# VH-VL binders against Cytochrome c oxidase assembly factor 8 (COA8): the designs that were tried, part 114

Target 1, 167 residues: Cytochrome c oxidase assembly factor 8 (COA8), of Homo sapiens (Human) (q96il0)
Amino acid sequence: APERGAERRDTAPSGVSRFCPPRKSCHDWIGPPDKYSNLRPVHFYIPENESPLEQKLRKLRQETQEWNQQFWANQNLTFSKEKEEFIHSRLKTKGLGLRTESGQKATLNAEEMADFYKEFLSKNFQKHMYYNRDWYKRNFAITFFMGKVALERIWNKLKQKQKKRSN
Short names: E, the ipSAE of ESMFold2; O, the ipSAE of OpenDDE; V2, 0.75 times the mean of E and O plus 0.25 times the DockQ between their complexes.

## First folded at step 6 (VH-VL)

Design q13 (from pa23 with heavy chain T105E; framework fv_pabinafusp; at its last look DockQ between E and O 0.45; V2 from the best seeds 0.00; counts 0 for: pae E 2.2 > 2)
Fold by ESMFold2, look of step 7:
Structure q13 (fold): chain C 167 residues (1-167), chain A 124 residues (1-124), chain B 112 residues (1-112)
Amino acid sequence: as target 1 above (167 residues)
Amino acid sequence: EVQLVQSGAEVKKPGESLKISCKGSGYSFTEYWLGWVRQMPGKGLEWMGDIYPDDSDTTYSEKFKVQVTISADKSISTAYLQWSSLKASDTAMYYCARQGWYYDESGPFYFDYWGQGTLVTVSS
Amino acid sequence: DIVMTQTPLSLSVTPGQPASISCRSSQSLLHSDEKTYLHWYLQKPGQSPQLLIYKVSNRFSGVPDRFSGSGSGTDFTLKISRVEAEDVGVYYCSQSEHFPYTFGQGTKVEIK
């Protein structure tokens, strides 16, 4: 049976994709978009000979992906909830129903909706500033560990060649 | 999964040349030494030599270094064993095998995965 | 060349009984990294060799725990606690400390 994320309308899930990557893959694999965040998760390959340093890098990349998925899943839900609350409030102030005669949700015109977008951006300004700062900090750390892993791989190749020459 | 697939059986005459292949899949081909092992009919195993596919660095057993050439094409994850002039005594089963390694070891020296073997028969 | 001597060369075992194979090298297999480069392989009838034990006592992935290895320096032992029909074949020890790499002459294990 296929394993797809359950639809959760009230809260964002923890963000781990339920799609299973191919078991014979020897490379990182990009899965389908997460239902809530709309981001494609990376499924990281675990090599059979993973060093502690390589493991640290992989876990840091996994943690950063989970953090990013959760942030955008929560922001998408917050946006949707606040949008509906804004529309409800404005429709009630006008004395209008929440649904049209056809049963579809009543909406506001583009100029009225522009006020919502301005209010949403203003309310979330500081949250997005901290998100951007943390995103850059995480990516600096990942880049640093990538460099250390590259040097470790060079060292491992030199050790192997030295043993071949010393025997 | 790690897999080594060798070329098919060969029947040759003395003096002819031969090149047999070993294609690796399911692992980082350039990060592992790949060795060749001979098994003469009814006999044990003999290490012939190996290659590091990333830069084609090769090591030969003294017994075999004059008669065979070990090479690799890393772009297709394939290693080769080649004779310029076969002898009847070259009749044997030839295996390719990957040499395992771990980050906390000096080098890669046990054969963790083996090909299915290539039977070479040289008869006049 | 390092000579690897196996004893016995042939072994008939009643199903379910233990078996033991000895391997002796002509020189120490201990490397300066404090690891000992002695390995065990099984070649079942009509098949390629397969790794059983690496570096004296480490079971390779998928190898049943009835297989165990021990030893140090120049003397090594492979033990099978309960021999099963699928365990028949030729067992080889090998060393990868000294060039050229060498194998023992093999121990043929059969079921009585």
Scores: ipSAE 0.416, ipTM 0.729, lowest interface PAE 2.2, mean pLDDT 85
Fold by ESMFold2-Fast, scan of step 6:
Structure q13 (fold): chain C 167 residues (1-167), chain A 124 residues (1-124), chain B 112 residues (1-112)
Amino acid sequence: as target 1 above (167 residues)
Amino acid sequence: EVQLVQSGAEVKKPGESLKISCKGSGYSFTEYWLGWVRQMPGKGLEWMGDIYPDDSDTTYSEKFKVQVTISADKSISTAYLQWSSLKASDTAMYYCARQGWYYDESGPFYFDYWGQGTLVTVSS
Amino acid sequence: DIVMTQTPLSLSVTPGQPASISCRSSQSLLHSDEKTYLHWYLQKPGQSPQLLIYKVSNRFSGVPDRFSGSGSGTDFTLKISRVEAEDVGVYYCSQSEHFPYTFGQGTKVEIK
C-alpha cells in the first residue's frame, strides 16, 4: 500500500505533547514542539556499547535540554499570564467587555500592545542575559565533550585497525 | 534492536555474476566492522572477510581475496558480497555478522549479531 | 592458519545433566591488551549462528547463566550446567586473535 498522510502523535494527560521515536531509528530524533516551552525535544540515540565518556556527554545534553525546556516553559507561562492581565486592565479602563458584540475575544491594537512588550522585555532583560550566558557555558561544555568523544572514537578505530594489520 | 537483514536466496549457473546484500539497522552502521561467513552444505563456518563501512576498509581471508569483493554503501546501511564469476564450489549459505566491541578492547572480531543467511546455489 | 580443534565432535546428553566441550588452538590467543580472543557460537537446526560467550568467559546478552566459558592460552572449555532440549545444535569455538579468523569443526549436541 502507498504511503500517504502523516502519523499523529499522542498528547499527555497533563496536556503536554508526547511523541514516540520511529521504531527503526538509529540517530537522534526530534519531536513536535512542547505545549508549554514551544521547543522541540530531542530523543538521544544510545549505542549498545556506550562508553562512560559518551554517557557523560549524553547526560550533559539531556540535562541541558531539561534546563532549557523548563526555562522557556516558565517564561511563556509568565508572558501569557501578564499579557492577559494587561489586556483585561486596559479593556476595563476603556469601558469595554472581554468580548465583542459578535462574541469574539476583545483585543488591543498593535500600538496599545507595544507598551506591554516594552515593559515585559525590560523587566526580564537581566533574566534573559543570564540565561544566554548559562546557555553558552553549557554549549561550550557540550562541544568540549563532543571533541573528547570524537578523539575516543578515532583511538578505538586505530586500535581495531592495528590489531587487524598486526598479522 | 540490532538487526541484519540479508537478500533472498539465489539460484545461478557457473560463470554468472552475483551480488548479495546485508542491511543493518538499530545501531550506528559506520561504527562496527561487518563480516561475511560461509557455510557449505553440511559443513562448518568459514570466515571470508570484513569491512569497516565508514571508510570501506576491508580485510580478506587469502582463500577468498581473489574470489569475492566486499563493499558497503553507508548511506543506506548496506554491505555487499560479490562474485564476478560463480563456480559450483560457491554453493553455500552466506551469513553477514556484526563484530561487537567495548570501549576497553583492542578490537571487536566476535560476531555478536548475525543475519538470517542467504542461500546461494550454483548448478549447471 | 590457526587450527581450532574441538572435542568431542558429537555429544548426546540426558536433559538436566551437565555437558562440556573442549577447544584447543594451535597457538596462544592472548593479545598484548591482556584479553584472550576466543569465542563460542551456537547454531540451532535451521537457524543462524548466535553468540554465546565472547573473550573466553563473558556471556552475551540473553544467554542463560547455565552456560559458562573458561580457559587460557590454547586450552578452552564451554560448560552447560544443566542441558535443556533447546540447547540442541552445533557449537563452534572461534578465534579472532590471528588472521584469518578460524572456527573449530563444531560439536553436535543432541538429547538422548
Scores: ipSAE 0.328, ipTM 0.702, lowest interface PAE 3.2, mean pLDDT 85
Fold by OpenDDE, look of step 7:
Structure q13 (fold): chain C 167 residues (1-167), chain A 124 residues (1-124), chain B 112 residues (1-112)
Amino acid sequence: as target 1 above (167 residues)
Amino acid sequence: EVQLVQSGAEVKKPGESLKISCKGSGYSFTEYWLGWVRQMPGKGLEWMGDIYPDDSDTTYSEKFKVQVTISADKSISTAYLQWSSLKASDTAMYYCARQGWYYDESGPFYFDYWGQGTLVTVSS
Amino acid sequence: DIVMTQTPLSLSVTPGQPASISCRSSQSLLHSDEKTYLHWYLQKPGQSPQLLIYKVSNRFSGVPDRFSGSGSGTDFTLKISRVEAEDVGVYYCSQSEHFPYTFGQGTKVEIK
């Protein structure tokens, strides 16, 4: 029985964006687009006196970012592979080589490529639906915690004002 | 690292206006009260007032309420102390200082970081 | 306004010897949250004030262990177990329990 070679699922390397913000920055920084996901990573600022609620919000934002990076890195890789396979298959069916007489990479026409895109979207429709659902869930959670942090800050300020007025 | 950097020394005449600045860095500027403290030559420290940069809420000591205006521009993390008309008696060192607080505390109760000070000299 | 009274106003200390500064407030500095809002600052010659002790006994970051604060209600003490040359300056007690915030007169510490 021929050992079915375990298809090494080329998982996109978790490319920790090598973007390092300036050491003295007190703000969130946006890095260059990731080479796999094409998403710009955000480096989140960590305050010295971060509250537990602020920390939770920051961690949720970071986790959501990582989730997005991984999803799109994998999706882009899959898309690129399937696109190349489609092109090769169609060229072979047409009796055409992978390179033109001029040595350029042979390409398919726009109509043929439209078929690929339709098929790809159809095949990945459910995956995109789940992604969108989870994306909304995560962002709603983030927004909720942002509201809580805002309320915490208001409350802290009010306590300070009350102390100033009581004396 | 938390830093407060103040504007340079000023030499003015009586009756002139003056605005000095304090720029905060290394922390969230909008989340801490910033106070101004006066020190007359050879004298002690006097709290003048403070500002919450996020909404520009300002508190003054009664002694300084009519004498100065405290303001802030949160977009550039800078607070200001301003006189409309200087007096010779305004000659002093002026410090900005962050009012430190912890999340479990009821408010900012101590000056944890200080600017380098701005010397204001008012002479005829 | 709350009056903060420091004693002594000047202190000359031999290096390696202990020093003690007293601060008395005209009213209690105990808040309803059971915390006492008395603080100590040091202003070294030609420098800005720096926080030493906050809330009676808590050392600020970077403050040496030779500094300690104690007290309750209206009477407070700053102690230096072994005075070093770098400890020269003016020490201020301060209160933030009552508005406006006020400082003591300052205690000048010099080396003999």
Scores: ipSAE 0.545, ipTM 0.796, lowest interface PAE 1.0, mean pLDDT 91
ESMFold2 (binder alone), look of step 7: mean pLDDT 91; pTM 0.940

Design q6 (from pa23 with heavy chain Y102H; framework fv_pabinafusp; at its last look DockQ between E and O 0.69; V2 from the best seeds 0.00; counts 0 for: pae E 2.5 > 2)
Fold by ESMFold2-Fast, scan of step 6:
Structure q6 (fold): chain C 167 residues (1-167), chain A 124 residues (1-124), chain B 112 residues (1-112)
Amino acid sequence: as target 1 above (167 residues)
Amino acid sequence: EVQLVQSGAEVKKPGESLKISCKGSGYSFTEYWLGWVRQMPGKGLEWMGDIYPDDSDTTYSEKFKVQVTISADKSISTAYLQWSSLKASDTAMYYCARQGWHYDTSGPFYFDYWGQGTLVTVSS
Amino acid sequence: DIVMTQTPLSLSVTPGQPASISCRSSQSLLHSDEKTYLHWYLQKPGQSPQLLIYKVSNRFSGVPDRFSGSGSGTDFTLKISRVEAEDVGVYYCSQSEHFPYTFGQGTKVEIK
């Protein structure tokens, strides 16, 4: 069978890509890494008899995915922008142009970049700390509701086995 | 898309054995009871029995309990209806149908999706 | 066994006119979960039965809003507000509260 053609992808300025899963998927589908966040998006399957609890779990997972994608897209953009500005500033201080004689982007050595990484990490320490806190909080909630949904599915399976007979 | 596909029409003589099939697709086969319904020519519908494919637990109408055997192979999402010795009175259309449920239902179920039917003709 | 009795056995309707089919059960179909397990199926000529209404009044997916079900206990009614050509066929009421599951004898709906 021929390989499935290029997946439909649309890119937003925020760095969020849109992807389309295979038609008639009956389970969750995992896409390629997002261009900006470098995280794989999940397209969630909605079951025929989705309960309120299952819907709550799905929405929680979707919301967490969007939050996570947006955080890393913004963080990566900020890092790239500030890195470029630092390199430009240091090259100007050294009396060097922004391009090599061969036309490629000029860069700094690892020792010279150490100051940038130190400053960036220090500047963003609190942001990353709050991200980690919220990430663990969200994952605890998701795990808790996954457990509740699993118990609900077991209970529903047991209910379906019940056969009622009148006397 | 939920679909039940049944095996083709059969023409048999009295005393012969027969096994017809019903293959489910587009849903979790092991999570739904599957029932068999008979319709004799020009007559109404009669529930014969059902099977829960996950453990092959069966329930039969008393009228059909000794006439047929219901079985399933969950690895291929297929249920079966079998006769050891056909009679002319077994001439009928046989339907398989999924017994639907909802998160708020308990016990009894409704037939939400039906197969296309298998016509069985038994004549000398 | 629970006996399901439908009236009338046949009905001839002019297109656009309403139609009504009654179904009576020999025993109550009310379950302890406070749901009533009475359902309506339509078998169009040459086709498999299809679910129309489940648990007295709930329309199955894709069923037009001109179909409605009502009733309680042992007396139930299926109403078609405006009969269309595609509505011809045999209508069956069914109960799944008691074993064995049983069907009514059917009501044939035809267009005049």
Scores: ipSAE 0.263, ipTM 0.645, lowest interface PAE 3.3, mean pLDDT 85
Fold by OpenDDE, look of step 7:
Structure q6 (fold): chain C 167 residues (1-167), chain A 124 residues (1-124), chain B 112 residues (1-112)
Amino acid sequence: as target 1 above (167 residues)
Amino acid sequence: EVQLVQSGAEVKKPGESLKISCKGSGYSFTEYWLGWVRQMPGKGLEWMGDIYPDDSDTTYSEKFKVQVTISADKSISTAYLQWSSLKASDTAMYYCARQGWHYDTSGPFYFDYWGQGTLVTVSS
Amino acid sequence: DIVMTQTPLSLSVTPGQPASISCRSSQSLLHSDEKTYLHWYLQKPGQSPQLLIYKVSNRFSGVPDRFSGSGSGTDFTLKISRVEAEDVGVYYCSQSEHFPYTFGQGTKVEIK
C-alpha cells in the first residue's frame, strides 16, 4: 500500500514581520501590511517602568495580534487555493485551456465567479462566526485592561498630588 | 532610551522676555512630572517647580512662583520655562529633569534623567 | 524649607582611597509609607547632574557598586569605596519628602 504522502499543509509561515521600528521609538509603530494576512502589524512600545498591569495589557494585545495575523494568513491562502482550483475545474469542464490564444491566463466571467464566492462563504460561514465571536471576546478583554491601566495611572497621579499637599 | 533635550543657550538684556524648552523622548511624557532646576554660576542646585504634562498641573517653589511660568505641550512632548521680564540675576544654567516614580511608591521622589541644560545670560 | 547640610564642602582624595560625604537634614525625611526620600546626585565637570543613589541606599541604573548610601532620619552618608578619576565632580544630597524640594550645598571631590 503506497504510503499516502502527508500533504504538507502549507501552514502560512509564522511570518514575524521583519519590520524593526527605529530604536529610538517611544510609541507604538505600525509596520507595512503582511504579505500573507494583508494586516499591518503593530510593534508595541515597552516603557521603562512598565507596571504588571501594563505588561499584561501589552501581552494580551500582542497575542491578539498574532492570533489575528495567523487567522487571516491561513484564510487568504485557503481562499487563493480554492479559487484557483475552481477556475481550473470550470475551464476544464468548458473544454477551455488555462491560457487564452493570446497567452493570457484564462479567467471566468463575473457570474461564474459569483458562484465560487457564494460557495466559499457558505463553506466558511461557521469558521467566520467563531472568528467573530473570539474577536469580540479578545477585544473586550483588551478594553477591560485598558480601563484598569487608566485607573491605575489616575490613582498613581492622585497619590503623587496627595504627597505634595501633605508637605 | 529616556532623553531630555533642551533649547540652546540664550543671551538677553534686562527686561526682555524668554521662553526655553525641554523635549522629552523615550518615555510616556504625560506620565511623569517634569521639574526645572536652576544653577547659578558657581552655585548649587535650586528646584524651581514642576509640571504634570497630562493636565498641566503645576507646582512652584515660593521663591520662583512670581518670577517664572512653567507650561507644557503634551502633543509634542515639550515643557517650557518662561520669564516675562528678565533680570541680570536670572543669569544661570537651567536644567529640566524628569521626576521618577515607581508603581510601588506613593509619589515622585527623585530626578532620574536630566536635560543637558540651557545657559541663560542676562547682561546690559 | 528643609535645610540640607553637607560636610565636607570639599574633599581631595588619592585615587584608590575611600571617600565619605555626610548629609544632614533639618527635619526627618522618613515618610508615613516607611520610605526615606533622600537622594544623591553627581555633577561631573561641565555636565548635567546625574542620579547616583535614591531613597538612601538604592543605586541608580549604571552606577558602580563602589558607591553606597546609608543613614536614617536626618543623618545620611555617601561612601565611595575606591575613588577613581571619573568620580571627580560635585556631589549633592537632596530631599523630596518636604515641599519645596531642596539640595545640599554640594561637596566638591577632587583627586590629589
Scores: ipSAE 0.421, ipTM 0.756, lowest interface PAE 1.3, mean pLDDT 90
Fold by ESMFold2, look of step 7:
Structure q6 (fold): chain C 167 residues (1-167), chain A 124 residues (1-124), chain B 112 residues (1-112)
Amino acid sequence: as target 1 above (167 residues)
Amino acid sequence: EVQLVQSGAEVKKPGESLKISCKGSGYSFTEYWLGWVRQMPGKGLEWMGDIYPDDSDTTYSEKFKVQVTISADKSISTAYLQWSSLKASDTAMYYCARQGWHYDTSGPFYFDYWGQGTLVTVSS
Amino acid sequence: DIVMTQTPLSLSVTPGQPASISCRSSQSLLHSDEKTYLHWYLQKPGQSPQLLIYKVSNRFSGVPDRFSGSGSGTDFTLKISRVEAEDVGVYYCSQSEHFPYTFGQGTKVEIK
């Protein structure tokens, strides 16, 4: 399973970016990519007439987003740490220093780094499989609640129309 | 912020057609009934009819049923009140108003937000 | 059609004094869901109507607590505990239990 935060290599964590939706929006908003997870957050609209079922769906979606953001932020951090450890280990095995003569951090070539990428993917395979399982479970639950909310809205519409007919 | 913005004042002659508009914003336009209320000069309020924009389900006061047409275009969150042939007696202020509802009640029962009104003057 | 009768039709009140407006319907406004569909609106001079009270006694958002509604069946009352200059206008009761929806004649409230 691919690492969703691969584009954020070598970034030190310093906090998360927050999207600021328009205060008077009546729609969900999709923000810019988070700097640590590289995922675009959704800022959920809270309708003025939100039922308990609608609130439960919204909170489930929010919790799923938070869970997903945290997973990929952690995976990106682990990737960065293990990459540096691999480079450090291979440079020491070759008898080379951690810095070049110019003071820059020493690196390995692409072929040497290929071994790291293979090891990282194989080591994290089971973790990503559990992530995928849980992601699909969460999406099924969200879809199920979306269906229940849709039915509730239809019922409310029918109640209003029946009142109009009975007057 | 819930807003209903109506089209501007109209001066017309008897026999002319007219279509005035009411644009809703700041809320889910298709989830609320929207009504039209007439106020003749110096008089009280009269409910004319309403529409559910999602499917254009329309109800009319019997008094107004043959005089006006109520419609909506949900793609632009706009409702309309239309006359095919105006009369001098149609001179009035016309308001659009959203009908409030709550998920645990038996349907719409009050006008919670109102447009600014459209003055229609019909004179020869 | 349900006739909604308001009394008085006009009212002059000294600022800071209470005011009371009566509304009587020609039929009961109680629905089978045990809720009563009687509402109050204020139309300030030169403005659109605005909702004050819905379902007899519930204040709409932003309405001061000096406004209160009461009543049942066919008899309803709107009370203003202390009339302020900003309360000037025409007050309407309205029913949404019976088709067509109807309004009272209005009660004009003025400051003495």
Scores: ipSAE 0.361, ipTM 0.715, lowest interface PAE 2.5, mean pLDDT 84
ESMFold2 (binder alone), look of step 7: mean pLDDT 91; pTM 0.935

Design q64 (from pa23 with heavy chain D57E T59E T105D; framework fv_pabinafusp)
Fold by ESMFold2-Fast, scan of step 6:
Structure q64 (fold): chain C 167 residues (1-167), chain A 124 residues (1-124), chain B 112 residues (1-112)
Amino acid sequence: as target 1 above (167 residues)
Amino acid sequence: EVQLVQSGAEVKKPGESLKISCKGSGYSFTEYWLGWVRQMPGKGLEWMGDIYPDDSETEYSEKFKVQVTISADKSISTAYLQWSSLKASDTAMYYCARQGWYYDDSGPFYFDYWGQGTLVTVSS
Amino acid sequence: DIVMTQTPLSLSVTPGQPASISCRSSQSLLHSDEKTYLHWYLQKPGQSPQLLIYKVSNRFSGVPDRFSGSGSGTDFTLKISRVEAEDVGVYYCSQSEHFPYTFGQGTKVEIK
């Protein structure tokens, strides 16, 4: 049977940590930062009488969250992988092992790591530009639909109060 | 889960005052009209009135307009039905019920969720 | 006030057989939004009323497919395709088109 609950049931997007909002919540819930993206997931409340417009807004916000989550999870993974490869490559060039004599993980100094950061930022500049463009477009659309939903709610409140007829 | 929880049964004498309650949970209390329905022993259902909790606007059936007062405290998601002076004829089961609506509805609404009822017995 | 008249007032049904309840309003329940504000409620013994059908033919959440509503204007019908033991109770039609909202007198459904 279709249920109009005060709580949205968990449907975690790929790469987003699963979390449970408080059982009696009638509003959006913010979870802890995801392990991979470092972003806090939002669990969206679904009203019982959700209009098509409200549903469009909620889906847009959910899709934006999933897109954003996937982007940063992938970016963080790529950064970590390339950083490790860079360190290994430079240590090999110097004739050093991956671990120090004390068994600690071998690292490069800040000056040496500056080369990696510069190359990583340069390589990913256009990718981040397109991400920022899409991020702003998505948030602009969300803001626009939030405005439309607010107007619809005002109109619906007026219609509810107009239902009474004098007899 | 939408729930309406009413106060317990009352046994009163004619002339006494009474205030019974209906607490909503699992939904936005201020966005729905809440109605009161009376059922006298062995009889059918009678709509008494309703309230919009966000601004406490009320509407009453003419039969009940002078008999009862409907009020609400939105800070605790609770609506009330009150008598200043009870009569034996007020003996009945009293239900609170939420008036459901759809965004595209422009007319009157239906009672989609009901409280468990409060039995009020008025006898000397 | 709008008078809602139900027939029959009492109905005894053999389990698995169909049942039909009629409801007639003293005035049309059609609103200018093209919707008809007639609803059906069931009150099982010792329980609160529960919504079965809203706006003539829409089943409320959790209501079995064996319940169906139909009608227009002033004449309405609730049908149960095969009555189960759990369907025993008093059925009420109700209108919310005209103020004040009114209920039918009720139809008691019993198992033979």
Scores: ipSAE 0.093, ipTM 0.611, lowest interface PAE 5.3, mean pLDDT 84

Design q66 (from pa23 with light chain H31E K55E F99W; framework fv_pabinafusp)
Fold by ESMFold2-Fast, scan of step 6:
Structure q66 (fold): chain C 167 residues (1-167), chain A 124 residues (1-124), chain B 112 residues (1-112)
Amino acid sequence: as target 1 above (167 residues)
Amino acid sequence: EVQLVQSGAEVKKPGESLKISCKGSGYSFTEYWLGWVRQMPGKGLEWMGDIYPDDSDTTYSEKFKVQVTISADKSISTAYLQWSSLKASDTAMYYCARQGWYYDTSGPFYFDYWGQGTLVTVSS
Amino acid sequence: DIVMTQTPLSLSVTPGQPASISCRSSQSLLESDEKTYLHWYLQKPGQSPQLLIYEVSNRFSGVPDRFSGSGSGTDFTLKISRVEAEDVGVYYCSQSEHWPYTFGQGTKVEIK
């Protein structure tokens, strides 16, 4: 309908509230997808008397999230920019306009776009390799510290039991 | 959010059995020790014992070891304090309380949240 | 068993005035890990006890800053800088340094 294109549609109020965890939440909260990275951020709950080991784990998780967000935001922006440049270049070479008679953006068929995807993947192969390597290293470190936190908790419980039974 | 809700007041005769309850909510019930504290009329507080609900491991004050049994049912987040045979000297207010676990403060040995108490009256 | 002795047993305070309660343990609560498991609880009339201060000087969540704890070894003090009506009740010190856990006999605070 003509009104659909002319009218600005409001964002859902729940979209705004999701950027802020509930005031009295004692749990991690997941936000909406980031505009550029398309990843959902996690807002971590901070216990009132966090141990140094728990703090290290939380900071590692936060740093990993920030690193991941930055990587994909940059990658997606680069992909979009290069994709549009490729489409523009190819349409110009063919003598075609950038928009259809209906006013929509002109696109290349899947066969023509295959060349772009091959070039983009080849060009970014090393970058993606380093991302995957760092991703696994970071997740291994997080798992390692999660294990340390779990052992710390077990040790503290055992200390409590020993202390109570000490005559 | 964290709440401990205890069963209602009881009036019993010497020799009768009794089991009172304490239901936890608003926290991970299996991850905190739950203690029982007695307060005799007009007197102070006495620690009786506690239980870790995840494995039902218990510790008792020597004074109460033979007098009571502490148990828990983690499927319904409830702990129990039980007498096989009540005595008039068991007349008291009984509180359940969670032992807080604040990391690096060695806080697992203090009681951060308390139930409302269960008054037990034993008379002939 | 460690015996906890509180003084005074009863205290009447004019609103806005300070109050001080002492707690003495029969044995030192100093440990090699540097932490001292000495805590303060308040029982208001007709209510269950509530935690005020844990490990000598740390205020529990929601406890007003007019409450402060101090001490070491065998001598500990709870101070209320300006007593208010809602502070009326019986105050208990407690040790969890040694098994079994023990409480003081209590100090009743009343408003004149």
Scores: ipSAE 0.000, ipTM 0.456, lowest interface PAE 19.2, mean pLDDT 79

